# VHH binders against Probable RNA 3'-terminal phosphate cyclase-like protein, part 24

Target 1, 375 residues: Probable RNA 3'-terminal phosphate cyclase-like protein, of Arabidopsis thaliana (Mouse-ear cress) (q9c578)
Amino acid sequence: MVMMKKMKGSQSFRQRLLLSTLSSTPISIDEIRADETIPGLRPHEVNLLRLLEIVTDDAVVDINETGTRLKYKPGTIVGGKNLVHSCSLSRSIGYYLEPLLLLGLFGKKPLSIRLKGITNDPRDASVDTFRSTTLNIIKRFGVPAEDLELKIEARGVAPNGGGEVLLTVPNIKTLSAVHWVEEGMVKKIRGTTFSTRVTSDFEHSMRFAARGIFNNLLPDVHIFQDHRAGAQAGKSPGYGISLAAETTTGCFISADTTVSCERPDETGELDVEKKERSPAEDTGVEVASWLLQEIEKGGVVDSTHQGLLFLLCALSEQDVSKVRVGTLSPYAVETLRNIKEFLGVKFAIKPDPLTGTVILKCTGSGLINLSRKLS
Key: E = the ipSAE of ESMFold2; O = the ipSAE of OpenDDE; V2 = 0.75 times the mean of E and O plus 0.25 times the DockQ between their complexes.

## First folded at step 7 (VHH; framework vhh_podentamig1)

Design f6R (from dx4 with Y100R Y104E; at its last look DockQ between E and O 0.83; V2 from the best seeds 0.00; counts 0 for: pae E 3.8 > 2)
Fold by OpenDDE, look of step 7:
Structure f6R (fold): chain B 375 residues (1-375), chain A 118 residues (1-118)
Amino acid sequence: as target 1 above (375 residues)
Amino acid sequence: EVQLVESGGGLVQPGRSLTLSCAASGFTFSSYAYGWYRQAPGKQRELVAAISGGSTLYADSVKGRFTISRDNAKNSIYLQMNSLRPEDTALYYCARGRKRFVTEFDYWGQGTQVTVSS
């Protein structure tokens, strides 16, 4: 009788499910927002469970009446072609992409899945960031580049979404351990602006403003425009910009932001405070400045991707991975805890006072995709 | 006041070695990237080497011969130049730049002359 891991609270819900599934460890989570005005699982959390049911076989999900208790028995990761999943509009597609990418790697079959929902949201990494940065990070761990792709078919912003992306993930046998401590120097910056159901002038303004920040720093700066109209523009007005810096050692550092109409909070209450939409120029300056800050923090990944980096290291072959990152984010710290809990992988952490960065070292868990059908 | 002061230049014969030093003051040394540039008579200023954190970059013409290094305790940057050639003759400049950027620098030293001649 495989002992169920007992947990409490709503923290790290996504990671807990991911690690549960990857480690084939049943979990029970109690007291999920039990003391909150609106107790229980959120719509996006429930939706994530549905996604897991789509990509796995024989998963068992048991939620109590109030949503405050979950019993999850992970199934076998299957993958498959031409899958479709409608994401909750309470979180962006980026919320789902992170676990899906990792799960897809360890499926019986390659994964091809269409995700519908919000493509760009300020709370989650945008689909642009996933395409420009996240996928490149994953490739560093021995994942074939030719079979890993995220195509943006339609843009969608809050509140009504209407976005659509196509994700393709190859199934692999193992992830490779990495020695990734050389940060390199920035050699180029690439970006993408988007706009939906607004004038493309917003994109021009953002692009101009962002470029202005980089003009004196780097000659190789290109920001592309992805203006969408009609069915490809989703159901709500919005705009945003995503930036990524590439270094001489193949590191990608990213920053993105999205401006859209206010999303009802998780409680359904419309925070009526019409936050005056910042001018598009300001948005461009802000994201560019954010990118520069991330670059200056150091590390082979930005703060947003630290957690993913650690997951990849922990899931890698039984060899030593060594990585350099900037100051550890709270999310990264929590990720390390979850990794230890589910995989038994412990990281050695060594600050580098000379650079202000941190070196992390671990031995991978040696996860092997045994169900991979040899094509 | 931000200051960069180069030293160590001189006249040397081909094949010899020379070490340039750059002393920085007036700012937090560890927060920036640094580079060595050179300008020969009648030529444009060119990047020779750059350092940011532990990462280094070299021009192709000096790769394998020159080494850039830093000493945070001394707020100094160094350029070890080995196997010097007549074409290495130039005024060498130390520069301060933004961390992890090597294309644009905001402060420069006055330069130190390196002459390689038989």
Scores: ipSAE 0.455, ipTM 0.781, lowest interface PAE 1.0, mean pLDDT 92
Fold by ESMFold2, look of step 7:
Structure f6R (fold): chain B 375 residues (1-375), chain A 118 residues (1-118)
Amino acid sequence: as target 1 above (375 residues)
Amino acid sequence: EVQLVESGGGLVQPGRSLTLSCAASGFTFSSYAYGWYRQAPGKQRELVAAISGGSTLYADSVKGRFTISRDNAKNSIYLQMNSLRPEDTALYYCARGRKRFVTEFDYWGQGTQVTVSS
């Protein structure tokens, strides 16, 4: 008979669905926020299920009336062209990009999908970070560079979004195991500021503040402005900055942040004029400082990409991957647990006291793209 | 109190080897990156090699010939220079900077002269 993996609670919803789909493991999740005043699945979680139905065939989704119980039988990952998905505005496009990048690799067809929603939000990695950093991490595992692309067609911030990206993901047979322990040294910093429905002076202020910090550290720093007007500026005012450092060994370390100006303008609760310096200047300092902290922690990825790194290692061919990271984030630890639960992959974890970093090793699960139907 | 003291320079024949040393004091050695720079007469100071933790970087002109290393127990950085050429003649400086960064070092030694000549 068919046995479903039984689970409880709302935690790890995105990863549970991703791993369920990649491993062809049906799941039953009970007690989703059952004790909360508003129980059940959130709009972005339901929206993720709809996305899975778009990119797979024959998925079965059964949600009870209150949204507190989900039964999910994963379908076959198909991919395809000319797909469009409107993401829920309760989270950004970034919430959906991470699982979608991995699912697209194992589809019958290459994936080309247009995602509409919020491009930049502090709760999720920005589309800029995906383009500058996340895609490069994936390429380390043998994914063709030419066929993996994220194009930012329009920008949108909370609450009303209006952003749009085009994601292309090649389908592959397997991911390669990696030996990736050399952190290197930072040789260049690249970044992008954006502004939507606010003065472009915010971008100048953020860039100037960030460059003030970096210019004393290295000469090769370039932060691009991305001014959007009209339809490409989305439906809400906001601004932000995304930074990536590239090292001599090809590592990318990222930080980003976004400010929605709607709250200060709409409510007046935050009195911006009382601050001794521009909020945009503070934003530039904040993101630059965050980037420096991530660089100082060490590792081949920043702390926000540790989960993806471990997923890629665990999905790779049945060979040993060895990677170096800084201090494990709570999300990374949760990711290791979910990997073990769905894939049976355990990581050996060894602190390296000489560098203050951590080495992780695993033998990949050996996921093979059966949907590709290679004769 | 922050000090970087170079030693090991001298006159050497082309094709031979020389080891430079840099002793660091007055700060926590492991908190920084280190580099060797050189300045030939009439030229700008240029990076030769850098080290941060276990990561190293070399200028193209010295790659394969020079090796930077460190000894945390002795708070020291070394530059092993093999297959020396007349163009390697320069005043060599040890420098300290922020971890994982390749340029913009904030403290410099006095320099040690390396002269490669028959």
Scores: ipSAE 0.261, ipTM 0.679, lowest interface PAE 3.8, mean pLDDT 89
ESMFold2 (binder alone), look of step 7: mean pLDDT 84; pTM 0.843

Design f9P (from dx4 with T103P; at its last look DockQ between E and O 0.63; V2 from the best seeds 0.00; counts 0 for: grease 25.4 > 24.2, SAP .721 > .668)
Fold by OpenDDE, look of step 7:
Structure f9P (fold): chain B 375 residues (1-375), chain A 118 residues (1-118)
Amino acid sequence: as target 1 above (375 residues)
Amino acid sequence: EVQLVESGGGLVQPGRSLTLSCAASGFTFSSYAYGWYRQAPGKQRELVAAISGGSTLYADSVKGRFTISRDNAKNSIYLQMNSLRPEDTALYYCARGRKYFVPYFDYWGQGTQVTVSS
């Protein structure tokens, strides 16, 4: 009888489920927001569990009446073609994409899944960032590029969504360990603006403002417009910009933001603080500046992707991975803890005073996809 | 005031070595990228080498012969030039740039003359 891992609290819920599934470790989580005004699991968390049920077989989900206790027995990752999942509108599709990408890699079959919901949100990495940056990071670990794709079919912003993406993930045998410590220099910047149910002038303003910042830094800057109308524009007005810098050593550093109508908070209460919508130009400047800050922090990935990088290293073959990152984010630190807990993988951490970056080293867990059907 | 001061230039014979130094002051040294440029008479200024973080870049013409380095404790940049050739004769400039962005620099030194002649 595989001993159930007992945990408490709502922290790292997504990662706990992911690692539980990848390690085939049953978990029990108690005291999920038990003391909060609205106790228990959030809609997006419950929805994530449903997603897991779609991509796995024989998973068991047991939630108590108040949602404050979860028992999860992971199933076998199956994958499959032409899957469809409607995401909760409380979080963007990016919330679901991160675990789904990793799970898809270790499925019995390749994964093809349509996700519906919000494509761009300020809380989660946008679908654009996943395309421009996240997928490229994953490819570094030996994942075939030709079978890994995220197609944006419709845009959707808060509160009503209406976005749609198609994700394809190849199933692999193992991830490759990496020696990834050379940051290189920025050689080009690529970006994408989008707008839904608003004039495309917002995109123009953002693009112009962002480009203005980069024009004096490098010549190869391209920001594309993805204006959507009709059914492809979702159900709510909004706009945003996603930027990614590529370095000479193949690193991708990203920043993105989205402007949309106020989402009810997790409690369903309308955050009354009418944040006056900043001018579109300011949004462009802000994101561009953010990208520059991320670049200057150093490392082979941005702060947002540190956690994913560590997960990939930990899940890799039984060989040494060495990576360079900037200052560790709180999310990254938590990720390291979860990795240790579920996979038994410990990272050696060494600051580099010369560059202000941090070197992390680990031996991968050696996860092997044994269920992979040889097509 | 931001200052970059080059030194170490001179007259050398072909095949010899020379080390250029650049002393930086007036700003946080570790926050920037650095480079060496050179300008020969009648030619355009060209990037010779750049350093940002732990990454380096070299012009093809000097690759394998020149080495750029930095010392944060001394707020200095160096260019070790080996196997010098007559075509390396130029005024060499130290430059400061934005970290991880090359070849765009915002400050330059006055330059130091390197002459390679038999």
Scores: ipSAE 0.600, ipTM 0.840, lowest interface PAE 0.6, mean pLDDT 93
Fold by ESMFold2, look of step 7:
Structure f9P (fold): chain B 375 residues (1-375), chain A 118 residues (1-118)
Amino acid sequence: as target 1 above (375 residues)
Amino acid sequence: EVQLVESGGGLVQPGRSLTLSCAASGFTFSSYAYGWYRQAPGKQRELVAAISGGSTLYADSVKGRFTISRDNAKNSIYLQMNSLRPEDTALYYCARGRKYFVPYFDYWGQGTQVTVSS
């Protein structure tokens, strides 16, 4: 009889599956939205289970008829080339990229997978943020830079998506522990504006507004315009902006957002507000301001990357990692709890009142990729 | 009101040391980044060193010779200049900027002259 870790509820679903798979811990989750009008697993959660079946061997997934109970016996992470996955449109590709980046590191083979769906959505980090910031955080832990890549082949926003990315992740033996406590100072800001099935003037407006905020802070600011047309424009109109600040010590701090435009109804005049202001200009100001707020919090990563940072520390070799972060986000706190529950790794948390930041230390779990094959 | 007051400049011989000071007042000292800039005659103003939190930055021309530091209790920033060279001759400015940014188009002091010659 297989002993399963028993859990309840819909919270932490993505991390529970990720950690179950990395730790080879079977799980049983009951009462998934059992009290809601629409109970059970959501389409993106079922889709994540299908993705796990693609990148692992011998996983066993048992979902009851209402989707309110899941039994999951993790398989062996294989990875591989020429993989394709169509992501559910209920969440963006970013929802799936987060676990894939970690799973791919511990596969039998290097991972090369094409993901189709929504590239940009405010509920998840944009594919631009993964490319500009997330991959650089992972590289700090000894992952080869050459083999870790995200290519944006087409853009897509809600509701109909139509975007496409190609993710490449090397398989490694271990992650290196880090000593990463120095924030440095911002030396440059880079960004990308995009538009799909709307005028490229939205990109100019967002760039100009963001540039206006940064002009008196530093000289090295460059924001690219990435207008997509034709086959690369996806199936829905939208626009957005992703910004990343790079510091003198190699830290990356990010902020992004996306606006998914609503098409007019059959008549074309449902609620034509007299919006004298450009929504794109407001979007540029909002994201630039949010980036400045994230920088001011301190720490070596922005608040949205704290969870990933702690996962990397906890999965690393059995050596001490020491990292500095600003105000802990709710997702980061949730991540620490899940790490303890699945990996038994405890973080020592020490506030630094002189800087208003927090130092976290742990001894990594020492995850070793025993099935690794050289590519 | 916001003030930055430099001191400690003077005439020194090559190879000697000098310490510049910058006294800050009129704002919460720990909330900002600080830097030293210099401007030689006929040249543009250039960054020498910057400090924010526990992080420092130095121009290539002064690495290993100059040290920036801060004293939060005295609301002061210092530039320790060792192994001075004639090309270090300039008017030195203390500057304030946004926390975690190298100071740029924010508040400046009046400057203090450093002259390195025989």
Scores: ipSAE 0.623, ipTM 0.830, lowest interface PAE 1.2, mean pLDDT 90
ESMFold2 (binder alone), look of step 7: mean pLDDT 84; pTM 0.847

## First folded at step 8 (VHH; framework vhh_podentamig1)

Design g13S (from dx4 with Y107S; at its last look DockQ between E and O 0.86; V2 from the best seeds 0.67)
Fold by ESMFold2, look of step 8:
Structure g13S (fold): chain B 375 residues (1-375), chain A 118 residues (1-118)
Amino acid sequence: as target 1 above (375 residues)
Amino acid sequence: EVQLVESGGGLVQPGRSLTLSCAASGFTFSSYAYGWYRQAPGKQRELVAAISGGSTLYADSVKGRFTISRDNAKNSIYLQMNSLRPEDTALYYCARGRKYFVTYFDSWGQGTQVTVSS
């Protein structure tokens, strides 16, 4: 007899479901926002459960009347082709991409899924960042490059979305452990600006401002413009920029931002006020400065990718992974706790005072995708 | 004020070794990248070696022969030059740049001459 793992609160919802599914561990979560004015699961959290039902088989989801209690028995990860999921507009597609990238690796079939919703929002990583940076981090762990792909077929900015991406994830047998401690030196910066339902001059302004900062640092800077019109522009006006630095040792460090030109919220702020408060030139300077700050922290990944890095290390073969990061983010620390709770993997953490970075080591849990042999 | 002071240059015979030093002052040493550049007569200045964040890189012409290092306690960087050749003859400069960047440096020393000949 196997008892459900009992948990409380709304924290780590995405990771708890991910780790529950990967480890085949049933969970019971109580007190989900139980004392808030609007209690229970949020629309994007319910929507994530729906997505799990699409990509797994035989999952059991039991939510009480108020949404404050969830019982989840994970299914088997299947994957497959011709899948479509409409993501909740309360969060961006990026919220769902993070767990999908890991789940798809351990499915019975390769995953090909079309996600509809918000492609760009400041809360979650831009779909551009997934393509430029996140996929490259995953490839480091032995995932075939040619079958790991994200296509941006239409853009949709918050609040009304209307964007669409196609995610392809190969299924694999195991993830390889890594020895990844050398940051290298930045050799190129690449980026993408986008604009939907606004003048493309916003992209010129952002690109010009960002290049003004980077031209003092290196010559190899290229920022592509991606102005969308018609059906490919989604339903809301907006613009933004995603940047990635590539180093001589193959590290990718990223920063992105999105400016929505309309934002329905309880404050009554107008979309015009957002434009005036964050002009495109300032946006370009801001994201370039954030990229430089992430680079200066050191490590083989930026702070927003630390959690993914540790998940990959913990899921890999039963061999030692050793990775270097900058200052651990709160989300990264939370990730380490959840990894220990579900996988039993402990990380040894050692500061490196010579570089101001931190080295983490673990022995992977040795997750093996036995069903891959049958696909 | 940012200061970089090179030393250790001189006249040496081919096949021998020389160590260049660069003392840095006026800023937080560990917050920057450092490089050694050289300029031979009639040629453009070229990167020889760079160091930042535990990473090093070298020009192809010096790989295996030159080693860059640093000592954070002494605010100094070094270039160990072994198996010197006449083509290594140049004015060698110490440079400072933004951490993890190697192409453009914002501060330079005055240089120290290395001459390789018999």
Scores: ipSAE 0.528, ipTM 0.791, lowest interface PAE 1.7, mean pLDDT 90
Fold by OpenDDE, look of step 8:
Structure g13S (fold): chain B 375 residues (1-375), chain A 118 residues (1-118)
Amino acid sequence: as target 1 above (375 residues)
Amino acid sequence: EVQLVESGGGLVQPGRSLTLSCAASGFTFSSYAYGWYRQAPGKQRELVAAISGGSTLYADSVKGRFTISRDNAKNSIYLQMNSLRPEDTALYYCARGRKYFVTYFDSWGQGTQVTVSS
């Protein structure tokens, strides 16, 4: 009888659900924002549970009236073709993509799913970052590239969304352990600007500004424009830029941002501080500078992907993975805790004073997709 | 003031080894990448080796023979050159670059002469 794991609070909600599902561990979470003005689960959290119900069989979700208590019994990951899910607009599609990618890998069937919602938001990794960086990181763990794809069919920004992406994830037997400590040197930078319900001049400005930062650093810089109009432009005006650096050893470091109208926070209160829309040029400079900062931190992934990297290592075959990262992000630290809790995988952590980076080692849990139907 | 000072050059016979040193001062050593360049008479300056973080890069012509290293405590970069060949004869330069970028160098030393001759 797999004992229900009891937890408290709203922290790491997405990861807890993910790890619960991957480890087939029932969980109970109490005191979810019980003391907050608006207690309980947020719309995007509830929506994530619905997504899990779509991609799994026999999952049981029990939420109390106030949303302050959740009982979740994970089902079997099934996957499937031509699935459709409308994401809550309280978080971008990137919020859902991260757990969905990992779940899709361990499904009975390959996963094909259309996600609707916000494609680009500064709170989450953009769909562009997922395409340029996240998928490439996953491929390093032995995932076939041919069947792993994210297509952007429509863009949508806050507050009203209207974006649409198509995700395809192959189901695998196991993830491969990795020895990934060589960072290499940046050989090229690729980027994508987008605009919706505004003039494409914003993209031009961002592109020009960003390129100006890189011109003296390396010759191979290309930033593409993805201006959308009509139905493909969603329901709100906005623009943004996504950048990714590729190194000589196949590492990808990314930075992205989106400028859009303010949406009410989870409490419905409009953060009145009208952050004056920064000029498009400034946005370009900011993101480019951010990318450079991330690059200079070192590691084989950027700060936003550390958690994913550790999850992939922990979920890999029963072999040793060794990875190099920059300074551990708070999210990464929390991820390590969750991994230990759910999978029993511990990481050895060794700072490298020569480079200012950190080496992490673990033995993978040896998760095997036993339900995989041999096509 | 940013300074890079090379040393260790000289005349050697083919097949011998030589170690070049570069002492850096005037800036935070660990924040930058470093490289060795060489320029032979009548030829263009070429990258020999680079180091950034824990990663190294070598020209094909020196791969397996040359090793670039750094010592943060000494603010120094080294180029161990083994199995030297006459074609390795050049003025060797130490350069400071941006971390994790190979093509951007903003500071150079004066160079040290390496001559490989029988």
Scores: ipSAE 0.692, ipTM 0.867, lowest interface PAE 0.5, mean pLDDT 93
ESMFold2 (binder alone), look of step 8: mean pLDDT 85; pTM 0.852

